# Ledger of designs, part 16: VH-VL binders against Probable molybdopterin adenylyltransferase (moaB)

Target 1, 163 residues: Probable molybdopterin adenylyltransferase (moaB), of Methanocaldococcus jannaschii (q57631)
Amino acid sequence: MHKRIKNIKYAVVTVSDSRYNDLIKGKEVDDKSGKLLKKELNAKVYTIIPDNKNMIKGIVEHIVEFFDVDCIVFTGGTGIAERDVTVEALKEIIEKELDGFKIIFQKLSYEEVGFSAMLSRAMAGIYKGKIIYALPGSVNACRTALKIIKEETGHILGHLREG
Short names: E, the ipSAE of ESMFold2; O, the ipSAE of OpenDDE; V2, 0.75 times the mean of E and O plus 0.25 times the DockQ between their complexes.

## First folded at step 7 (VH-VL; framework fv_recibokibart)

Design d5 (from c2 with heavy chain N52D, light chain L97W; at its last look DockQ between E and O 0.89; V2 from the best seeds 0.00; counts 0 for: pae E 2.4 > 2)
Fold by OpenDDE, look of step 7:
Structure d5 (fold): chain C 163 residues (1-163), chain A 122 residues (1-122), chain B 108 residues (1-108)
Amino acid sequence: as target 1 above (163 residues)
Amino acid sequence: QVQLVQSGAEVKKPGASVKVSCKASGYTFTGYYMHWAKQAPGQGLEWIGEIDPDSGGTRYNQKFQGRVTMTRDTSISTAYMELSRLRSDDTAVYYCARELDWGDYEGWFDPWGQGTLVTVSS
Amino acid sequence: QIVLTQSPGTLSLSPGERATLSCRASQSVESYYLHWYQQKPGQAPRLWIYGASSRATGIPDRFSGSGSGTDFTLTISRLEPEDFATYYCQQYGSSPWTFGQGTKLEIK
């Protein structure tokens, strides 16, 4: 078995038009999911961006270039609405998709909410040696995903560095 | 069975304080944000604030800032809302409500407590 | 803050008729953050529609929600006697969270 990497460094990015609008207006921003992820992962980077494909891809490049992180976790913009483009954006840059993540996440979601789990899209993949997750915007969805992220991210990184 | 049970009706004088309780059951209390809403007689609903029962973190409507304090006791799965410096226009039914979220859906309230009537009169 | 304006204030209809309730937001709200509640006199509000178009558990299929941006609608295809109540929309798109002033659906 590959060595599990400890002390993983995370970046958290919330994707939300409404939250971003509040942010730029200087209003109090309710980003429960982003803040939860930041706290639980002790993220070194935390930011909010709107539902824009170029900005999503751009923030990945920015974080990869300027920050020492091992993993980037996105939350939001994973629904089926027109503005939900997080998954589509990341698929354009991801080098290797970790198909197992969305399958496991969907399974866990189904156990919680049944068929409504279909409304929650998620994905994971590798980009330039970094692990990227895309999670739904809700706190509960993020809590579910955190179970996987906390347990397996170190293992995945171990494979990436040894392979 | 998920249920929120609130404390009984209160009658207070202007300038006094009132503390309403909301006991949760049937779910993990610390796993869901708790919200409070005000409904004056014959009027609509007004959001007062929210509390994270896990951390105790709160956020209040600016309209109530400085007069409202939300707390919780996790040992008994109970949330509290205290409103101070009461005025006549504070007369209303106050509700606690659990926040639910899933997928990209966020911020609906279910269930609601049965409500607590607070009457402020001289 | 985002102001939700419901119309009409009062809607008088008879059982069997179609009801259309409007909720207009002062600024755009994502559909995932727009919800509807039903309230009857002397009772607490009850979740009715979440995410603009998803019926809460146990809500009859004669109820439907639609809309996006600033305009949202709750429709009752065929009114039943038990449907007469006050309906509130609520947004979770921008703090502070706000409710519409409500539409009272009463028996004509």
Scores: ipSAE 0.413, ipTM 0.830, lowest interface PAE 1.1, mean pLDDT 94
Fold by ESMFold2, look of step 7:
Structure d5 (fold): chain C 163 residues (1-163), chain A 122 residues (1-122), chain B 108 residues (1-108)
Amino acid sequence: as target 1 above (163 residues)
Amino acid sequence: QVQLVQSGAEVKKPGASVKVSCKASGYTFTGYYMHWAKQAPGQGLEWIGEIDPDSGGTRYNQKFQGRVTMTRDTSISTAYMELSRLRSDDTAVYYCARELDWGDYEGWFDPWGQGTLVTVSS
Amino acid sequence: QIVLTQSPGTLSLSPGERATLSCRASQSVESYYLHWYQQKPGQAPRLWIYGASSRATGIPDRFSGSGSGTDFTLTISRLEPEDFATYYCQQYGSSPWTFGQGTKLEIK
């Protein structure tokens, strides 16, 4: 079919208290995963926010309102620790969750890291015609997710816009 | 299986340079950051810097900035660390180590190379 | 730069005893970024615990890690002869990456 969207425009948001703290203190920020995503997706927007639900929801609304992007990719804050609130925050606003992303991500992660993959809580969902991905914060987790994102995002957007 | 093999021990005069190699095998060399650390005799570990073998991009501990250069040759899966203007307090074992991560966990080193003793003597 | 201070510097114990090794950071470090290594004389460090509490592959369950914020602990519930070594903590919370000065666990 001819419904796959091409030339997808991305925003990348790193969720990390430690990287955000470096940023606001004017320190050189070492955000390997965020910079990988920015490069590989040729992101139009790249920013770093703390592990805070209101900031996560707020940055989604801001990007959707003021930037011409098709997809927002979060990295970080997806684990099981108390400060990991990215998945919880996004679930409060997502209109439809794409459970298949989580399943495929876990399968690929299991092939690389074995049973430890069960600690990852990657997700994807739909919000106002955009795709939102939440990825674990590590470089290799982002590489794993990129395999899926690069292959399927245009197809998913095509379905959304076809009606 | 996954292995880092370093070049042999070196004896140098003050003011000279040394270049230590670290050959990787058993994994995709360009997929993981490589780090270097120093351990002076009877002392702990000190981070020197890192290189992204894919891009060649580096970041150095400020303590070593201006004297250290990290490079790599991806065709032979080998990282290099060169330390110039050697001083007696550069006498140490130098290690390469691969950075690992998964999920939300980041930044541990596994494996380490066997170490390269650099002795600086007058 | 984040300073990791390990205590005690040397811990002298006998096989069968419980060991508790402390690592205190000069500022908060997320648990995901705090790691432990074992090193024996003449050998490279070996990854022991990553992310404060997760044992590396093949590490016996008598080793456990815990802690958050600025205080982290490595515990060995029942010392075996092979456990006598130096242990280092390491942080990845803020560059430059740093190690603690080590705790030498020696046989009494």
Scores: ipSAE 0.543, ipTM 0.861, lowest interface PAE 2.4, mean pLDDT 92
ESMFold2 (binder alone), look of step 7: mean pLDDT 95; pTM 0.965

Design d6 (from c2 with heavy chain W102F, light chain S95H; at its last look DockQ between E and O 0.89; V2 from the best seeds 0.00; counts 0 for: pae O 3.2 > 2)
Fold by ESMFold2, look of step 7:
Order: structure tokens, then sequence, then C-alpha cells
Structure d6 (fold): chain C 163 residues (1-163), chain A 122 residues (1-122), chain B 108 residues (1-108)
């Protein structure tokens, strides 16, 4: 039986061209989902990047190298449009996918919105001993994912570190 | 059945204030941002601002900054918009609307309240 | 702020005709954040299209939305009498949230 890790340290990364553009122009940025995640996870790192594969992969490497976090949570860029590259980018670096997260997320989404849940995409995986989650960009999607993340992340980390 | 029911029409004099209520039912009130919009007679829609009913946090259109205050009472699932120092060009129908989102889609309004006519005349 | 300019301001057509309503943004808006509403006199706006192209529940398939970047279109393939109303586009991509000024679709 693995011990459940407590006091989990999170990074939150919002993937959004529009919010990144506001940030760069010095405007006040309205990142409701990123701020929800930051608050609910007491995130040590919070940043916004554009919808770009190399930036997504690069920010993972940077956070893993330079920050003391256990888990990185992405929000945004998970849809089916051509510009949505978060899931695709992370699949290029993930060592093991946590398929159960995707399945549970879809089940909870189905309970909330019915068949429209098929338009939502989410992913979780392992990279260099860290857990990476990719979530849709909306507040409701992040709330759904938070139920899973808060409940199971410590358990998953326990398996990674003690076995 | 999701509903937003607003308070009744009001007639005010210039310089007064008005507080419009919006009572929500049929959903978890604190789970969704509430917005307010203005529609002057014969004109289009103008966004006034938003409130997070869970935290009470607000964000206002700069045009209304300093004259608008949005609040809520979570115990009765009701949002409020107060507009002070009323002018004749504040005569309008004021709507509340619930923000929805799904997946990566964000920021549409459904439902809207029925609207509250505020008339400012001396 | 992002200005949404709808054209034409008024569109006069007969039932059975095709209507094309334009919404042009002053800067790029992600299609996920561009939405359309219908409003009839004396009524609140009603959600019609969300995310540029997705119809709200109960909206007939003669309505379609399209576009990306700065140019968005609402098309009605064959006008029915109940379709004559004012249509507004709305963006969520940047604060303040803004609406277009509306296109009034009226019977010729």
Amino acid sequence: as target 1 above (163 residues)
Amino acid sequence: QVQLVQSGAEVKKPGASVKVSCKASGYTFTGYYMHWAKQAPGQGLEWIGEINPDSGGTRYNQKFQGRVTMTRDTSISTAYMELSRLRSDDTAVYYCARELDFGDYEGWFDPWGQGTLVTVSS
Amino acid sequence: QIVLTQSPGTLSLSPGERATLSCRASQSVESYYLHWYQQKPGQAPRLWIYGASSRATGIPDRFSGSGSGTDFTLTISRLEPEDFATYYCQQYGSHPLTFGQGTKLEIK
C-alpha cells in the first residue's frame, strides 16, 4: 500500500493566444480558469503562454529544471481546432499516459453536459517523476478536473516515489 | 428550469441611484459568473460588468467605473447591480445574464433575465 | 477594446431568401469566444450560436455560423417569418466584453 503524498506543489500554465497577447501588451489579463487553478491548488508557479507546441514543451522543461513542483497543470488549447496543440505537444514528451484520468474526466463531464462531453479533451501523464495534466480552458472544465486532481494526485505521486 | 428573474421597472431623478436585483433559480448560483448589460431605447447591447458570485470579485467596463457596484447574496441566490449619480442617458433596459462555458468554448450568456427598465427623468 | 462592427445595419429581405450577416472585429478573436444572439422587440436576447459555429439547443439548422480571425458570418439559408429580428455578435476574447451594434433583419 503506498502512502498518499501531501503538501503537493503545483505549477499552473494557461495556454491562450488571446490572453498571452493581452499580457504582452500590458493589459489586464482575464484568466478565470488559470486563476481558479492557481487559487485552488495554491500554485507555486503561474504563467501564460501562447498556443505553440515548442512553448508548451519548453515551459515543461523549464519548470522541471528550475522549480520545485510535483505537478504541472495546463489549461487551454485542448480542443479539436488546428491551433489547439496542448495535448499533442504533451504527448510528444510524456513517458507514460494516465489513461484513467481521461476516462474519469469524460465520465464526470458526461454527467454534467451529456453527449456534448465528447467535445472535451483532457490528458494526464508522467514526465521525469512529475505529473502533467492538460485541461480544457473553461472554468467548468477546470472545476471538473479539480475534483480528480485534488483527490488522486497525492496517491499517484505515492506510487511514483515508493515503487 | 434555469431562470433569472429581475426586479421591476424604476423611475428615478437625475443624481439618484438605482439597485436592480436578479434572482437565480434552477442551478448552482455560485458556479457561474453573472453579467450585466445595458440597452438604451432603440440601441444595442453594452456590457457593464461581471461578478463572481462565489468570491464576490467584480470587473467593470471602464465607462461605468466609479458609478457601478455589483454585489450578491448567496443565501438567496441573488445578484445586484447598483448604478449611482444617474443621468438621463442611463435610461435603458438593464439585463442580467449567466455566463456559460464548455470545453474550450467560453463566455456566452444563457439565460438572460427579462430586463429591468430604468427611466431617468426630471 | 475590441470593436465589433456588424453589417449591414438593416437587411430587408423576403421569406425564402438567403440572409448573410457580417460581424467584423477590430482585432483577431478566437472563434471559441465569438457568439451570436437573436433579439425580438420587447424580449431579452437569446443565445443563437456559440463559438462562431455551434448552434444553441433548439436552433434550426438553416442557421449556420462561420468565420475566424476578424471576420465572422451568420447565414440563414432560407428565411422563415420567425427569423426576422435583430442579431448581435459578442466577443469574450478580451475585456471589456463587447457586442456588435446589431443587424436588424426585416421583411422587405
Scores: ipSAE 0.482, ipTM 0.841, lowest interface PAE 2.5, mean pLDDT 92
Fold by OpenDDE, look of step 7:
Structure d6 (fold): chain C 163 residues (1-163), chain A 122 residues (1-122), chain B 108 residues (1-108)
Amino acid sequence: as target 1 above (163 residues)
Amino acid sequence: QVQLVQSGAEVKKPGASVKVSCKASGYTFTGYYMHWAKQAPGQGLEWIGEINPDSGGTRYNQKFQGRVTMTRDTSISTAYMELSRLRSDDTAVYYCARELDFGDYEGWFDPWGQGTLVTVSS
Amino acid sequence: QIVLTQSPGTLSLSPGERATLSCRASQSVESYYLHWYQQKPGQAPRLWIYGASSRATGIPDRFSGSGSGTDFTLTISRLEPEDFATYYCQQYGSHPLTFGQGTKLEIK
């Protein structure tokens, strides 16, 4: 049996055009989801970026290269709108997708809101030995996902490091 | 069934304070932000502010900053909005409303309280 | 702040007609942050459409929402007597949260 890794180090990235625009304009940024994730995961890194594929992929590389983190959690940009590109961006770099996460997350979402759960997407995968999550932008969605992340991330890391 | 029940109508003098309550039922009170809105007679809706019932954290519309205080009592699932230094243009129906979020969708209000009429007159 | 301007202020139509209500934002708002409410006299507002195009539970399919960026629309394909009310748009893209001034849909 693989050991569960404790004291996991997290990075949190909010993907939102509106929040990023507020940020660069020096306005008060309402990032409830990002802040929730930061707090709940005691994240070492927290940043906001716009809905841009290259920036999403770029921030992953930046975090992996310059920060000692085990897991990167994205929130936002997982809908079905044209600007929702978080999942598509991450799929371009993810080495191994954790299909189980989106299945379990959608199941939990379905239990909460029914068939409307189809309106949002989520994913998880492995990149360079790091775990990456892509979550919806809503606070409640992030709360739901946190249940999975907090419980299973250490277990997944154990497999990655021992396998 | 999810419900928000607000306190009754108030009549106040200019300069006084009013505290409106909003009792929530049918859901986990601390799990959802509570918002307050103002609607003057024959006018539209105006956002006053929000409160995180779990932490007690608040954010106010700058227009009401310094005069509005939002609090909550988690033991009875009740949110409060207090407005001080009342003036005639504070006469309005005040609503509490639960914030809902889903997936990437965020920040709509459902349900609303029935509203509380506050009349400010000398 | 983001200003939402609704047009027209008043819309007079008859049952059976098509209604088009506009909500224009002073700056771009993501669709999943734009919502619509219906309010009748003496009643509290009621959620009608969330995320620009998603009908709330129990809302008839004659109602539809569309739009992106700065331009959003609420459409009623065939008006029913119970549809005559005031409709408000609301944004959660930026604080302070703001509402449109409302469009009053009245019977002609």
Scores: ipSAE 0.041, ipTM 0.700, lowest interface PAE 3.2, mean pLDDT 93
ESMFold2 (binder alone), look of step 7: mean pLDDT 95; pTM 0.962

## First folded at step 8 (VH-VL; framework fv_recibokibart)

Design e1 (from d2 with heavy chain G31Y, light chain L97Y; at its last look DockQ between E and O 0.89; V2 from the best seeds 0.00; counts 0 for: pae E 3.2 > 2)
Fold by ESMFold2, look of step 8:
Structure e1 (fold): chain C 163 residues (1-163), chain A 122 residues (1-122), chain B 108 residues (1-108)
Amino acid sequence: as target 1 above (163 residues)
Amino acid sequence: QVQLVQSGAEVKKPGASVKVSCKASGYTFTYYYMHWAKQAPGQGLEWIGEINPDSGDTRYNQKFQGRVTMTRDTSISTAYMELSRLRSDDTAVYYCARELDWGDYEGWFDPWGQGTLVTVSS
Amino acid sequence: QIVLTQSPGTLSLSPGERATLSCRASQSVKSYYLHWYQQKPGQAPRLWIYGASSRATGIPDRFSGSGSGTDFTLTISRLEPEDFATYYCQQYGSSPYTFGQGTKLEIK
């Protein structure tokens, strides 16, 4: 019933202390998941930030204010370790969580890795008319999430823009 | 069944080159990075580099930069490592290994190839 | 850049004893990127533990891994004769990826 938005504009943000450290030291950056997402989503914005709540929240505000994108996709920092703060940071700002994304992602991940899928904390939410996805940092997890993102993001945006 | 099968042992003279092959089976070759490692006799493991089989992009340990070339042929699911200007301390077993990941866990190697002994003799 | 230093270099123990193998990183490594391998003479390395603490398929529960930051351990709670081997830790935290120099576990 709702219009599917086409030609979706994406930003990709990699959250990784080690990749960020390589970047600021002027080293070659080995960002496999970020580059996969950038390529597969034809991202117009791509950046790397450290595992830091204020920087995660800040980059969302910056992208929303200064870039014409519909969707922001984070990769990394979604585990259960102390420095994994992407989900926590985004929960402090998102307006509505899309629980269905997490459920579907976990189902697909379960088919790949069994019960270990429960350690993954992928999420999606709405902020200021944009969709924000938070994905695990591995290439295979991002490949799994891309199946969902490519299929449903335009549909979700259609619902969002009708009010 | 996932397997990596490497080419046979090589004996080379100093200054020559060697090209080791690693044929993958039982999985989608282009979905997983392939790595190469060196193990000199009685020594530990040393990472040489990696290749993305889909794009052909490589990253090398700086220690081997300029002497190593990694390539692949996706039509036969085979990765290659060529080491040039061989010297006696290149005598080692060379392994290919597939990189795995899931969730937030990244970068372990499973499986490994059986290894290829390269002997550099005068 | 990240140097992994394993200790001891050689560990000689009897069956039934507890073995503790140490891997120390020169800088912090997320546990998700720290992995362990077993290698027996004449064989390729075999994945043993990934992500510091997760056992690979088929690995006995007497093997456990732990640690975070710069200090990681592999523990064998009750040493069996088949556990004789060299164990390597490996990091994926920063390129170049590195292995420790190995701990050779010898059964007295």
Scores: ipSAE 0.403, ipTM 0.803, lowest interface PAE 3.2, mean pLDDT 91
Fold by OpenDDE, look of step 8:
Structure e1 (fold): chain C 163 residues (1-163), chain A 122 residues (1-122), chain B 108 residues (1-108)
Amino acid sequence: as target 1 above (163 residues)
Amino acid sequence: QVQLVQSGAEVKKPGASVKVSCKASGYTFTYYYMHWAKQAPGQGLEWIGEINPDSGDTRYNQKFQGRVTMTRDTSISTAYMELSRLRSDDTAVYYCARELDWGDYEGWFDPWGQGTLVTVSS
Amino acid sequence: QIVLTQSPGTLSLSPGERATLSCRASQSVKSYYLHWYQQKPGQAPRLWIYGASSRATGIPDRFSGSGSGTDFTLTISRLEPEDFATYYCQQYGSSPYTFGQGTKLEIK
């Protein structure tokens, strides 16, 4: 087996128009999924952005440039609504998609909610040697995804750094 | 067999406090936010606030801010809502409810407790 | 806060008829955050539809939800006697989370 990287450094980004609107209005923001991910991953970077493709791509570049993180985890904006553009935005910058992640995640989702699992999407990929995840906005979806992220992220990073 | 069982009816005088309990069973108590709602007689539903049973973090409706306190005891999977400085218009049925979500769908309540009638009268 | 206005306040119909209940939001609400509950007298509310259009477990297919933006609808294609109750919409788009004032569906 390949060597697994330990002490992974995470960034967490919530994508939500409603949460971002509350943020810029100075209101308390109810970001349950983002807070869960931040806590569970002990993320060093955390922020909220709206459902905007350019801002999604921009925050990736910003985090990559100014922060020493190994992985960026997005939550929100993965549905089929018009404003759900997280997956589309990330696909424009991802160098290598990890197809296995969405397949495994969708399988786990199907086991929980059946065919409704099709209404939400997820993805993972590599960008400039870093792993990027896109997760649905719900706490339960993020909890499910965390099982995969916690177990396999170190392994993936090991592969990336060997090459 | 997920259930929320609330404490019994209360009768209080104005200015007093009331503490309603909500015992959860059939699921992992700390995994789901617990909400509380108010329903005055013959009226609709009003959101009071929420608590994260894991961390104890709370968020309240501004209408109840300063008078409501939500707590939990994880050892017995029980959530509590305390309302102080009671007034006549606090007379209502109070419900606890578990928050559920999935995918990008968020924030529906299921199940609900059976409700606790609180009567405030002089 | 986001205000949800339901209409009509009372809807009187007979079994077998079609019922249409409206919920209008003062601001745009993402469909994923709009939910419906049924409540009968003396009982707690019960989840009926979540995410604007998804039926909760055990809810008959004669119930359907639709809508987006500020306008949402709950439709009962053919009323059964057990369907007569009060229905509430609820939004989770912004705190404080709010309910509509309810539509009472009563038997004519």
Scores: ipSAE 0.741, ipTM 0.913, lowest interface PAE 0.7, mean pLDDT 95
ESMFold2 (binder alone), look of step 8: mean pLDDT 95; pTM 0.962

Design e2 (from e1 with heavy chain N52Y; at its last look DockQ between E and O 0.78; V2 from the best seeds 0.00; counts 0 for: pae E 2.9 > 2)
Fold by OpenDDE, look of step 8:
Structure e2 (fold): chain C 163 residues (1-163), chain A 122 residues (1-122), chain B 108 residues (1-108)
Amino acid sequence: as target 1 above (163 residues)
Amino acid sequence: QVQLVQSGAEVKKPGASVKVSCKASGYTFTYYYMHWAKQAPGQGLEWIGEIYPDSGDTRYNQKFQGRVTMTRDTSISTAYMELSRLRSDDTAVYYCARELDWGDYEGWFDPWGQGTLVTVSS
Amino acid sequence: QIVLTQSPGTLSLSPGERATLSCRASQSVKSYYLHWYQQKPGQAPRLWIYGASSRATGIPDRFSGSGSGTDFTLTISRLEPEDFATYYCQQYGSSPYTFGQGTKLEIK
């Protein structure tokens, strides 16, 4: 059995046009999910970006290059609307997808909201030895995902570093 | 079985303060944002602000900034909204409402309290 | 702030007819942040549609929501007597969160 990594370092990125627009206008930003994730994961890095594929990929590269984190958690932009591109953006860079995460998360979501769980497309994957999660934008969805992230991220990192 | 029960009607004079309570039951009080809304007689709804009971963090509509204070007592699952320096146009029914969200859907209010009528008159 | 304008202000119809209520936003609002409430006189608002098109629990299928961008619609395919009330749209896209001025659906 692989060793579980302790003291995981997280980055949190909120993906939201509306929140980003408020940010660049100098308005107070209502980023409930991002703030929750930042707090619960004690994230070293936190930021908000718009629903833009290049910016999503760019922020991953930036964080990987300049910050010592083990995991990057995205929240927002995982629906089926035209501007929901978080999953598509991350799929372009992720080296290995963790299919189990979206399956488990979707199952948990189904238990809570039924068939509406299909409208969310959470995912997880590996990029340059780091774990990337893409979560829905809601606080409740993030709370559900945190159950998985808190329990299994250290185990996954152990496999990455020893395998 | 989720319920929000608000305090009774209030009659105040201009310049006074009023504090409305909203007692929650049937769910984890600290995990859901509580919102407050104003509805003047025969008018629509106006958002006043929100509080996250777990942390006590608040956010107010600028229209009410400086006059409104939202607090909570987690031990009794109760949220409070205090409005100071009351004036006649503060006469309205005030509602508390729980925020729900799921997936990428965010920010709908369910359920609502029964409302508290606040009358400001000299 | 985002202004939501509902139309018409008053809609007079008879039971059995189709009702179409409009909510227009001053700027684009993501559908996930647009919600509808029903309110009857002397009662608190009640969630009716969330995320532009999802019916709240217990809401009959004669109610439907649609729209995107700046234009949203609540449709009642065949009015029942209990459907006559005031309907409000609400956006959660940007603070301060705002409501439409409401459409009063009254019996003709």
Scores: ipSAE 0.516, ipTM 0.864, lowest interface PAE 1.1, mean pLDDT 94
Fold by ESMFold2, look of step 8:
Structure e2 (fold): chain C 163 residues (1-163), chain A 122 residues (1-122), chain B 108 residues (1-108)
Amino acid sequence: as target 1 above (163 residues)
Amino acid sequence: QVQLVQSGAEVKKPGASVKVSCKASGYTFTYYYMHWAKQAPGQGLEWIGEIYPDSGDTRYNQKFQGRVTMTRDTSISTAYMELSRLRSDDTAVYYCARELDWGDYEGWFDPWGQGTLVTVSS
Amino acid sequence: QIVLTQSPGTLSLSPGERATLSCRASQSVKSYYLHWYQQKPGQAPRLWIYGASSRATGIPDRFSGSGSGTDFTLTISRLEPEDFATYYCQQYGSSPYTFGQGTKLEIK
């Protein structure tokens, strides 16, 4: 019997060297995907960090320790470039990977962009009873992921909390 | 097929305003940023600003701030760019363009509208 | 604000020749955010290369893009008559988004 958790509390973390640099320079930050996620998930926490493994792992630990959220959503750093380390960083800490998320995301992305969907590496996993999503940095990729996140996050949390 | 169809050419006097429309078809209008660019006769392209049709949020090039207003009507998939207090150096072709992205790649424009010639003459 | 400087301003070549068009940014731009357009007189720009090196659909393989950091190039290995046009680079790395001033590729 699957119960859906309601009133899910989200944190959104944008991973981008350039947007982080704009932020610390006091410039208007052009974080279209992060702002979309913040708005659509009514995020309790929203922040921007550079493309750095220790920062990614550190922000997860900080959010889990100090904020009342059920789910952390990363956007950016999921490509194949050297500085794209979000997936690698999260794999060092997640307890269980949700392979189904990646498969469904790639299927939906293929329907939208064809074979180019292979250039992005979205993932999801479980850490200390929380769900962590890692999404590509573009608005369209985040909108695709939101279809899955909004539909299934409460269901996944329900399973997680039954034990 | 994806298309952006702009309103027709306009001739204006200095001090007037102009509102150019850009009707989108063949895709979900609210999912993609719409941009506007200016090309003066014999010159290159200059970015004016952008609008996110879902929220109506805008960002403008500082050079146009205070004279440009971008709006949209999501019920008819149409974006608008209004330029006020027209000057002779506003004579140009104005283009709308849809921003595309996928994965971590962002910010190229495809397609472009056919362009709207605005002539400001005294 | 990121300034894109294209060189040369005008490039006069004959069909069959190799063309190299340069785009220099005033500060580093990730290749993900550097794009190229072709424009012919009386027409809207057309997407040509996105992400520095990826050809848009239908663009012939004689066109290639490359570069990183501040230096980007568009190369046409063997010019065809239809390739004579103006080419613009564009950046998305920082607002305001900017275009280069263009390189006009003319038949000699």
Scores: ipSAE 0.450, ipTM 0.813, lowest interface PAE 2.9, mean pLDDT 91
ESMFold2 (binder alone), look of step 8: mean pLDDT 95; pTM 0.962

